# Ledger of designs, part 19: VH-VL binders against q9uuj3r425to622

Target 1, 198 residues: q9uuj3r425to622
Amino acid sequence: SSLTEDNLIVSLVPKILAYLLDAYSYERDEEVLSCVWTTEVPLKDAFDLKSVLRKTDNVESVLNACVEKYTLSSITCSLRLCLLEFPDSLIRSSFYDYFKAIYTTYTDFEDLDHRLYSIKKCLLHLHSTPLHILEEIIRHLSAYAISIRMKDGQIRHLAKIISPCVLRPPDDLNIIPVEDTHPTLLVIDLINEFENLF
Below, E stands for the ipSAE of ESMFold2; O stands for the ipSAE of OpenDDE; V2 stands for 0.75 times the mean of E and O plus 0.25 times the DockQ between their complexes.

## First folded at step 9 (VH-VL; framework fv_acimtamig)

Design s6 (at its last look DockQ between E and O 0.50; V2 from the best seeds 0.00; counts 0 for: pae O 9.2 > 2)
Fold by OpenDDE, look of step 9:
Structure s6 (fold): chain C 198 residues (1-198), chain A 122 residues (1-122), chain B 106 residues (1-106)
Amino acid sequence: as target 1 above (198 residues)
Amino acid sequence: QVQLVQSGAEVKKPGESLKVSCKASGYTFTSYYMHWVRQAPGQGLEWMGIINPSGGLTSYAQKFQGRVTMTRDTSTSTVYMELSSLRSEDTAVYYCARDLESYDSGPYFDYWGQGTLVTVSS
Amino acid sequence: SYVLTQPSSVSVAPGQTATISCGGHNIGSYSVHWYQQRPGQSPVLVIYDDSDRPSGIPERFSGSNSGNTATLTISGTQAMDEADYYCQVWDYTTVVFGGGTKLTVL
């Protein structure tokens, strides 16, 4: 059942992202567009949408039908909820302390190459499924960020929002300690250096 | 004074790659997005892609996806655009253009390079 | 993809007013920018944000944008104004140019 769910998500994620990419082109409100991923939405709505998306064999049809009912932020939130239901983060939690060490050691701009090397090494140890999902999400977010010309602060905020899906602590997958910022930093590097990493 | 100076004209064969450089001066290089725009002979302007100030993020027009690569060298204040698998249709003048960053109005180009003619012929 | 439509050519006598249109669906909701390109030269920004002029651009250049049409207006057209003119917008994913209009000063 979990394997089936994982496969479903693997097929679902690219379709949702493609839909979002198209939707960006039609969104005329810059404020809305700039915070599609960061805007808070009612969790009930996100869960309802997630439920529908997980049951459908036609994602595009569902999303098109829901355009009037759900915001783009609801869609992104639903996607995040789906990813959070995985038994582990896309980057396995066993790498949590690994990256904690990396981002405590290599903090300067000049250390970027060391961080990238460490990230690449980790990516090489990921299974194909989570790696593919990670790549698709980061690709989308990178394109999104540059299309709206995000500032560093906006990218950081975005990274903070998506980081629980990317890297969670091993002992508690649902809670990210506030003092632990390395998952966010990791996602920032993933977004900013997508072409160098994937 | 802001200046964008591009590399010289090139002649290429089909299947080869071109790489055009754009050296920037007169402003903070690491603060501005850069775009590439090309123009085929007798045709209009065609947007190719954008690269962010750090050079870590790029976005390309769908038409060039998979063939174009944009990079930046901060140490030399130079932006590069590489286009692979060249075709005769890629014959054009290629421009770098500085993006005057504005969230409200989107990108518009206040400074342009002088252009680089690339001719693709067998 | 978003599409901008310009007339292929516009002719005007010296001293008269030239009008170049740029059509697009609900283009009034976009910020339209205009570029002048003389033969053998790089494009030059002449209007940005629908109606604002960069420094160095003559006051005879003006722009407007509403509904489905943006317009570049050149009053008191001079021989030096003979060029191709391009409108440009941003659809939040790509930069879109019009097809260009050749302005001939008769």
Scores: ipSAE 0.009, ipTM 0.574, lowest interface PAE 9.2, mean pLDDT 90
Fold by ESMFold2, look of step 9:
Structure s6 (fold): chain C 198 residues (1-198), chain A 122 residues (1-122), chain B 106 residues (1-106)
Amino acid sequence: as target 1 above (198 residues)
Amino acid sequence: QVQLVQSGAEVKKPGESLKVSCKASGYTFTSYYMHWVRQAPGQGLEWMGIINPSGGLTSYAQKFQGRVTMTRDTSTSTVYMELSSLRSEDTAVYYCARDLESYDSGPYFDYWGQGTLVTVSS
Amino acid sequence: SYVLTQPSSVSVAPGQTATISCGGHNIGSYSVHWYQQRPGQSPVLVIYDDSDRPSGIPERFSGSNSGNTATLTISGTQAMDEADYYCQVWDYTTVVFGGGTKLTVL
């Protein structure tokens, strides 16, 4: 039920990320490659793939066997759905207002060190499983952004899409109010500062 | 027109750190990724890492992971490379190089700084 | 850990065609870029994207890339072409340079 107790999610996320990493090298359509994490897919396809992935001990074999059916964007969407099924985000929702205050107060480049201090403090309080999953996802997204030399607008869009997996309000809705930008800003800092944070 | 002007030559002792600057002019600083490349005397080019000056996104060559830090200051259009725990083998000319904004081919470097000689000796 | 191999040196007579190879496993799937470096100077881009010339590079510089070998070709080689030449690719998040080739015009 929780990320700390889901043995399959512990192994599933790194395996999906490894598959994506290999698949990026074979994707020749630059428009497709640049939008792998942000392209909308039919939700049925993402839910179907998620269901299959949670039943298997061999993620790579499933994805290889079904390559005609599952696009890379379906795979990334399935991963996000796996994370959204848990009642809490990777950074516990009890940090939601903590980061809202941080990103309301420390908005400028000169404040980056204070924001990074706050993030590091938070990481020390995470259980090892959500911390490991967060680190692997952010490592992957940081490398992916470098590999295609993303512009800041692309990084912001990516961060917005992934932010519900990272930080959600302390309720059971898994919904970020549209006016709250701090989860996106937090993920932008995580991606840009990966080398300094992890 | 486009210029990358680096800080001057330095002499360092083992165990110290170095910090080389690269000031960009003649283009929109935040629109292009920047790389650092070094060249030991009589040797070839060795890539050290990449930075996006706009948001500070970085990636480092594995050999330098843990010793190198790349930063920037957008108000002065300057990129910095810091290398810590210096050894005599870190004696080299250090170059900054501009990554041409190219999507469908890998990065290539259309402009290079003049190079900064750093000598590490007892 | 992707590796590019170049010969250490190539010698040609003036007016002859010089070829400088850059070997790599399946390098034909990469875009290959080439730099000229004269003694005491910064590298200068001479070929990008396998075969394209930046402004100011003479037409006698050309490039090709297929299979396991990329090639820089200098036709009508002149004494001013003596320099070190480096090939380069981008391998996911890593820039890889070849070891360099010293071109000598005898």
Scores: ipSAE 0.612, ipTM 0.840, lowest interface PAE 1.6, mean pLDDT 88
ESMFold2 (binder alone), look of step 9: mean pLDDT 94; pTM 0.954

## First folded at step 10 (VH-VL; framework fv_acimtamig)

Design t1 (at its last look DockQ between E and O 0.03; V2 from the best seeds 0.00; counts 0 for: pae E 4.2 > 2, placed apart)
Fold by OpenDDE, look of step 10:
Structure t1 (fold): chain C 198 residues (1-198), chain A 120 residues (1-120), chain B 106 residues (1-106)
Amino acid sequence: as target 1 above (198 residues)
Amino acid sequence: QVQLVQSGAEVKKPGESLKVSCKASGYTFTEYYMHWVRQAPGQGLEWMGIINPSGGLTSYAQKFQGRVTMTRDTSTSTVYMELSSLRSEDTAVYYCARDLEYSGDYFDYWGQGTLVTVSS
Amino acid sequence: SYVLTQPSSVSVAPGQTATISCGGHNIGSYSVHWYQQRPGQSPVLVIYDDSDRPSGIPERFSGSNSGNTATLTISGTQAMDEADYYCQVWDYRTVVFGGGTKLTVL
């Protein structure tokens, strides 16, 4: 059952991302396009969409049919909700303190190589499934950021939104402490250095 | 050819310290992490700790915290592991093992091992 | 602490397939590595990243990992394969070995 769920997500994520990528090309409002991932949406809409997406064998058809009913932000939120339902973050929570140490130690731009090494090392320890999902998400976000010429602040905001899917503390019931910025920083590096990491 | 050559066998008394060396050759010494793993007679492998390429960062197994010190000398391409306050239970073969940097945290090369016997 | 569980011993006849299991909670989310240790020798990496084989390791060695069990498989087992086998995973500040499995070739 868990394998089936994993397989579903593995197939679902790329399809959703592909749909979004296509949708970006039709969006003419730059403001809307710039906040597709960061705009807050009613949770009910996101959950409803999530439910429909998880039950369908034709994700593209569902998404196409729902374009009038759901915003792009509702789609991205639904995707995040799906990822948050995983038993653990894409990067295992056991690495939470690992990255905390890394980003505490290597804070300067000159330390980028050390951070990248540490990230690569971690990625090599991940199973293929979460690694693949992570790669697809980061690839998408990297391309998205480049396409809309995101500023550093925008990337940070995006990273903040995505970080709970990427790296959570060991206790999933606990909220990420406000003082802990390393999950966000990690996602920033993942996005900015995608080609060097994957 | 990658080689890890460790120091010779030692006999120690309880309360003393051991220091095992691991000389590396055949690769860029400053690019790889090094691990120490020990094995008590007839027992399994036990991880002791890791040291980064520069030698500035170490991480030790909780069991050895406060007793183990790992260092490295770039000029001689040698890694050291010191264990203090020795006990009879510390009798083991100690291994250095190279961490393959680009492929993950597994051990692709091992030293020949150093037997340390702790006896009164 | 994370724990890996291996059978203490496995026996196989020459030419037959040996299977060594490594159990761990959600081990399928980890990359599992395997080491061979012959008597009086240092460990040798035989499988890394669940199923990849280092250069010089015979093709009869294979690995898999899913769910709560990783598996080392040795097809066409030979006398030289008699050894202790250890599975291993890594977490931050935690490299964990299985207890080891003694493979006897009858």
Scores: ipSAE 0.023, ipTM 0.623, lowest interface PAE 3.8, mean pLDDT 89
Fold by ESMFold2, look of step 10:
Structure t1 (fold): chain C 198 residues (1-198), chain A 120 residues (1-120), chain B 106 residues (1-106)
Amino acid sequence: as target 1 above (198 residues)
Amino acid sequence: QVQLVQSGAEVKKPGESLKVSCKASGYTFTEYYMHWVRQAPGQGLEWMGIINPSGGLTSYAQKFQGRVTMTRDTSTSTVYMELSSLRSEDTAVYYCARDLEYSGDYFDYWGQGTLVTVSS
Amino acid sequence: SYVLTQPSSVSVAPGQTATISCGGHNIGSYSVHWYQQRPGQSPVLVIYDDSDRPSGIPERFSGSNSGNTATLTISGTQAMDEADYYCQVWDYRTVVFGGGTKLTVL
């Protein structure tokens, strides 16, 4: 996409993540906290919030002023919508079939080192902007998962929700075929192994 | 009966790596997060990091970033902590400790400790 | 990062009540846990969630937490209670320990 859209996403994503991090400390409902990224929200609410956030240079002020109207899940959904508007996934779609081959060949715990090698090789070839955004998002999700002691099923569900932002097919669709699980498996490895990858 | 049995004491030279094992028994290994905590002679407890033994999710204390690696083997119910580029300040007793998988924030069981001495 | 402060030592006569403080900014919003460590031994959990006792811990151990101070209280202290005591919280994605308090029973 345009350089203007790239610059906006670069500035907006870290601010939204910082807001969420602070907001987690005030959320005492354990069930609400565990579902912040996975709770389904009305799409209108997410699109409305996204529209306001793209027009504002003070993210925290906007989010605080709208606290009665928008939930934390609306904020995470709005962030995901921003990432989906980027014309390519954070890991370039040219890597889609590369990782499909990796995750159909190296499926076991004993193969983790090969998968990590493949991920590190890919990260070296990302442009600085998508790499920075990817690192900040995975850092946030890894910390969030640790903070609430996520189980593997919760991590898989989270990874499935975020995977279209991370790795999509090279066509113009924002969809991952149902039979393709490798984008989810890649995000699981990114979250679990953040400390070893970045 | 829950037990955490650690590998034996070691003597290392500066610049080497150490790797301590912690074998769990008496519970479902993958249901509980595991921590590593160390204690230098005459000093307090120092947290090093956490691992989810089910999926391998890890987080390390900032002081150890880049030097520590935590891994697990579910087939043997064992977690490992490796610390590289050792220096004399790394002389300590190293403990593994179990917490509750979800909503847990305390350590209900500790290993016996592994004394690692770094000297030339 | 979050800091917990404990006195270095506390002395008590046998049979008296010992109190060990753990200071931290707004620590009353955390769940505070306490460990006993005898010389040469692993730590043992004695209080969790501010005031709860694990099975096998004598009733003379109690805890409280409000404002900026959490407190471990040992009533009717015995020679066997002589040990190091650590408070602990979970903060964000890290564990924080207090510096430890050596309890001496004179």
Scores: ipSAE 0.311, ipTM 0.763, lowest interface PAE 4.2, mean pLDDT 88
ESMFold2 (binder alone), look of step 10: mean pLDDT 93; pTM 0.949

Design t2 (at its last look DockQ between E and O 0.03; V2 from the best seeds 0.00; counts 0 for: pae O 5.2 > 2, placed apart)
Fold by ESMFold2, look of step 10:
Structure t2 (fold): chain C 198 residues (1-198), chain A 121 residues (1-121), chain B 106 residues (1-106)
Amino acid sequence: as target 1 above (198 residues)
Amino acid sequence: QVQLVQSGAEVKKPGESLKVSCKASGYTFTEYYMHWVRQAPGQGLEWMGIINPSGGLTSYAQKFQGRVTMTRDTSTSTVYMELSSLRSEDTAVYYCARDLEWDSGDYFDYWGQGTLVTVSS
Amino acid sequence: SYVLTQPSSVSVAPGQTATISCGGHNIGSYSVHWYQQRPGQSPVLVIYDDSDRPSGIPERFSGSNSGNTATLTISGTQAMDEADYYCQVWDYRTVVFGGGTKLTVL
């Protein structure tokens, strides 16, 4: 099913993100909190949780029942798996080479305004559903990064983990070549400049 | 010695924009988050937003969303705050203030001298 | 949004103890910080993390935080302590200040 037509994923994303936001306030372990989106989890745990989430009328009650079994990282991984099941990334894969050109040409700080202009043009071309999902995810990640004062290396790692959901090549639905850093660099700009882009 | 030196006082008309600079010295500029706080005459402190000077990560108070822009220049160790569509209630002293990393606490250990901006009706 | 409430003013005789309250719902779960602002000057941090003093702040400044109230205490109050005092917390990704308390030494 297309992201533009899947009402279930549209309703799930804000609810999962709201749950995570509340859960961050109860997490006392700084190392765990800093790695919520980046800690590897067994894929079967994330897949099982995803299956339960897609069947529920009440996301909060399901997630509350999961606190004994699964980590917060299982929840973030389940969300990423939901996004990866769609045949295209949130930013249409037809933009893959567009951004590759941008991030090989405009690499420095003084080029930021040009990169932001290019991102804004792209956002105007997205369908409303993927644009809404992208905005909500980046809003959450930007707020999360601020809340724990992430350093740039942590933001880069976070951006790398989420980048296949955001922008991937048309011929590899969830695989980005190791040499291609522009999806990560794009997500770094999205996070850092959220207030100026959305 | 840590210093935050702000640009000088300004007089503006309604509808214009202001841009205040805050030059940091005496520490590694990119290792500390910076905030902007304002204070209207006879009023309390009002938080406007935060910027990470390294990568430019920003977050703004809801009241200023859409009107405020915070930027930085790492080559001059300077943070900027721009407030657009000025109104008379934007008359205030504007401060920059340095934040510590979250593992050190959520407080401001150094403040700029303040920049008075007067918006004349 | 989260709100911090302070009294508008507190008056104290020189040498006496001043107490300035900062009220907030379950403020005891926050780290509370306090700033002193003399007229025409920038704020200065006087207490952080509820009760800790930065270097150069006299021992007569102390703080506490429990339940719904945080308190700044100034013992042996001096004329130079006459200022506005603000409490502050970090609430997720936003900064919240109290409304300020004017301390008068007379």
Scores: ipSAE 0.326, ipTM 0.759, lowest interface PAE 3.7, mean pLDDT 87
Fold by OpenDDE, look of step 10:
Structure t2 (fold): chain C 198 residues (1-198), chain A 121 residues (1-121), chain B 106 residues (1-106)
Amino acid sequence: as target 1 above (198 residues)
Amino acid sequence: QVQLVQSGAEVKKPGESLKVSCKASGYTFTEYYMHWVRQAPGQGLEWMGIINPSGGLTSYAQKFQGRVTMTRDTSTSTVYMELSSLRSEDTAVYYCARDLEWDSGDYFDYWGQGTLVTVSS
Amino acid sequence: SYVLTQPSSVSVAPGQTATISCGGHNIGSYSVHWYQQRPGQSPVLVIYDDSDRPSGIPERFSGSNSGNTATLTISGTQAMDEADYYCQVWDYRTVVFGGGTKLTVL
C-alpha cells in the first residue's frame, strides 16, 4: 500500500470506530447490539459502503448520512473489508507460525503471562501504521465487549470474525485453515488483555 | 557495516535529566528494535528498556518506570533515551544495543560506543 | 525476578582453557547469550543461543547450557581474551544479565 493509502486508513479507522461507539449508545435492542460485528450482511452493501468511505474526506458526514441506509453491521463489515485489502494482516503473516507455536505451548490459564509476553514482543516489531490500527480496533472491541458484558462464547465469535484482519497465514489470501485456531485465540487475548498489552 | 554512534559524555546535577542519542547506520533502521543498557563504574550491565522499530511502543525495566523515556526518529535514524530525576547512582556508561528480528534469539548483536553520564553535585 | 549468577573472577594461563559459569534456576530452558567486554570498550556478542558463534568470533569460544548452569568455554586462551564476560537471557518479562566475570590471563 502507498503512503497515502495508509494515511487514509489510519484516519478512517478511528472515525468509523468512534461512530460505532456512539451508535452503540443509541441501540436499544440488546440482541442487535450484541451482534453488530458478527451479523452477516449483503456483501454488496458492505462493498458499496466501503467504496463511499474510501472516497470521502468527511467520514463522519458520510456515516451520519448512511445511518438510514446501512446497518451497523454493514459498517463493521465494510471496515473489515478495508482491512482485508491490506497486503498483509495487521500482525505480519510471518508471525503466523510463531503464534501457532505459542498457543500450542501455552494453553493454560497459568500460562497467560507467557502468552502476553509473546504478544508484546510481537507488537514491538510492528510498524507504526499496523500497530496503530490494531490498537484502535482492539481498544474498540475490548470496550465494546465490556460494555455489553460479552460472554466468552461471544468474544470467541467476535475474535473469529476479526482474526483474518489481525493474523493471516503467509502467502494466503485471507484463508485461515479451519484447524488453526491460534489467530482467534490471539485476538481473544488481545481483547481480554488490552490494557496489559497496549 | 552496522554502526551505532552515540552522543558524547555529559555531566549532570542531581534532579536534572539526561538525554542520550544513538544514531544508527549500515542497516534498515525501521526493521530493528533498540535496547538501552547502562553500566555503572566498576559494575555490571543493567538493562533499561526496549523500543520497537517504529518508536510507537516501549517497554522499560521496572526500576526505571516513570523516569525513562525512549524515542526514535526515523528521519534521522536516531534513538533517544531520556532519564529524569537523576541521582548520583545514575552515573554510568549508557549503551544502545540493537536486537535482531523477533526470531533471532533475543540478543544484542551490535552496541554503541557508550555514553558516560556523570551525575554529581 | 530471575537471577543469573556468575563468578566474580576467573584466572587462566595463556594457552589453557577458561571456563565461565552462569547459574540460574532451570537456565537450561532458556537461550543464553554471552558478551565480552574488554576494558574501556563496549560489549561484544561472543555466543548466542547457548552455543552459536557470531561471525568473526574465534572457534576457541564455545558455549553450553543445561540444567542450572550455562558455560562459556575459551580454549587456548590468549591475552586478548582478558575481559569481562556477561551471560544474558530473556525471561518472560525482562532482559537479565549476569553479574559478570572478570577473566584474567596470567
Scores: ipSAE 0.020, ipTM 0.601, lowest interface PAE 5.2, mean pLDDT 89
ESMFold2 (binder alone), look of step 10: mean pLDDT 93; pTM 0.950

Design t3 (at its last look DockQ between E and O 0.03; V2 from the best seeds 0.00; counts 0 for: pae O 4.0 > 2, placed apart)
Fold by ESMFold2, look of step 10:
Structure t3 (fold): chain C 198 residues (1-198), chain A 123 residues (1-123), chain B 106 residues (1-106)
Amino acid sequence: as target 1 above (198 residues)
Amino acid sequence: QVQLVQSGAEVKKPGESLKVSCKASGYTFTEYYMHWVRQAPGQGLEWMGIINPSGGLTSYAQKFQGRVTMTRDTSTSTVYMELSSLRSEDTAVYYCARDLESYDSSGDYFDYWGQGTLVTVSS
Amino acid sequence: SYVLTQPSSVSVAPGQTATISCGGHNIGSYSVHWYQQRPGQSPVLVIYDDSDRPSGIPERFSGSNSGNTATLTISGTQAMDEADYYCQVWDYRTVVFGGGTKLTVL
């Protein structure tokens, strides 16, 4: 049911993020560490891991047992697949055109305060579950970006990969048109301005 | 010549806010992260937070979460630190410091510091 | 969070060797950096990455790091070395400083 699925995601997301946080401290390969969220993995591996995670009462034990078989990127991909299976994006798809207008009108650094105001207004309209998940994910990504001193291009790439989880069009297609950059730009602002938004 | 020049000393009352500026010169401002560190009289160094001047990515020390805001203006190569709801214990010298080797995590140290800004909070 | 411990003070005679310790759990797995702060001045980097000297720092400054202790060593200590010294690491997304050590040269 939707209640059971919502409760699972609420408990699963923090546990996966905590596991990743701990795992970052042991990863000595800086190139691997910088691509944890962006490396493409076989979709079969991500779906298999997601299926196992949904069935367990001990997420950390399962992830530790899988360390030989699945990469950290498989874990992040599995998390993203869980979020994409929600009926709607974390920011309701009814906000899609709202943010398209914002990021078409307010494109520069001088406009940042208006974009932040618009984001804060949107957050006030989110229900507690998607808001909580959004905040936890963006907190994690902001801290991760700081920890490895991400450059703007890396943040943009990360934001592009995450954007379908955050804001999708209201159509049943669940895809972002190639010419629409505002979901990526929104996630860039969420990451960069986390301390000011939450 | 890398140089970080901070705004002048200030006297504040409890409950007010302070805003210190740090103007960078002698390098490409947006290529290096910037930190804020403070030092109360007779005390050690206390880290406050970090900002990426290019995109504005920030992270604050937990002690200052909710009271500190770090911003930048790329047109003037200036970073700002604002601390609200001041108390007498916020009396300190405030420093900006440049993070070196943002391309390599092994270079997580401060190669250049501003001259410091004394802020005194008194009734 | 992660804590670095330094002695409050170290006293040496001119020409002698001063050692300043920085203790931390498994600090040997971190890159440790050292700063000198003279009275009324900004900190100055004197050692980075455990043992490397920036240009302009005298060879009498050296550093080491293993196990639970990092050490700053000043050989042939001079009056101008009288200052506060801080160790520093980067721990995930935060900077951690030691409490500082006042070096007195008598």
Scores: ipSAE 0.325, ipTM 0.767, lowest interface PAE 3.8, mean pLDDT 87
Fold by OpenDDE, look of step 10:
Structure t3 (fold): chain C 198 residues (1-198), chain A 123 residues (1-123), chain B 106 residues (1-106)
Amino acid sequence: as target 1 above (198 residues)
Amino acid sequence: QVQLVQSGAEVKKPGESLKVSCKASGYTFTEYYMHWVRQAPGQGLEWMGIINPSGGLTSYAQKFQGRVTMTRDTSTSTVYMELSSLRSEDTAVYYCARDLESYDSSGDYFDYWGQGTLVTVSS
Amino acid sequence: SYVLTQPSSVSVAPGQTATISCGGHNIGSYSVHWYQQRPGQSPVLVIYDDSDRPSGIPERFSGSNSGNTATLTISGTQAMDEADYYCQVWDYRTVVFGGGTKLTVL
């Protein structure tokens, strides 16, 4: 079951991201384009789309057909839902406190090298599947951020949205405490320093 | 050639503290994490903790929390492990082990080990 | 805490293949590393990241990891391979070792 889910995600994620990349090129409204990942959508739509995507052997066809029925934000939300249903975050939850310590200790810009070192250390311990998915997502988001010239605040907001997919607490039943910002900070570094980390 | 040279064997009494040193050479000392692992006689390997290259960040096994302190001196390329409130159960060979990771490599496994330091705790 | 389980001992005749298992819940999700420790010596890394060999380690050493079991395989076992072998992972704020396996070459 785990293998099947992994295979599905491995196949699904790149296709969705590729579709989004193409869609960005056709979007003329800058406001819409800037919030594709952060805009809230009806959960029902996201779940319905998720269900359809999981059952299809032709993801591209489904996505192409979705243009009339679903927004880009619905697609990104569906992708996040798929990732959240994974048994664990892309970075194993066992690293949750590891990164908490890192971002508690290395808070200054001058400490960037130390953070990057620590992040690389973790990434190099990930197996091919989680690492590949993480890399694809972060690559996409990094490119997206650059293309639309995202401000720091926008990157932070994006990171907040994505962080539960990247790093969750060890207890799957627990929500990320509001005071814990290190998952968001981690995703910010992943996005900003993609070329240095992957 | 990478070398980790540890301090000599020690005999301690219960309640005392031990401090083992590990002098590193043959590589850039400030680029690698260092671990401490111990092994009781006839027993398996037990991880004690890790210290980052700068010495500013440590993580200890829960079993040793409150009793263990790891430090490092960049000027002498030496890592230290202090264990307080010693018990007979602390009798073991203590190893420093270099994390294989550098800034561009994988970590949290050990490519080089010290020769070990036997610490005997007896009344 | 995460637990790695190894058999206490494995015996093999010279020239035969030795297999040492390391069991853990969903261990396939971890990178598993292996150490050799000869009597009176420090441990030596023999396999890292499930199946990679450090420089200087003979090709007869190999590793695999899937499901709930990681495996160290020593083909053409030699007398010098007699040692204790430990599997290891990095888990929640800790490094975890297996209990070790004594390999005897008969």
Scores: ipSAE 0.029, ipTM 0.665, lowest interface PAE 4.0, mean pLDDT 89
ESMFold2 (binder alone), look of step 10: mean pLDDT 92; pTM 0.948

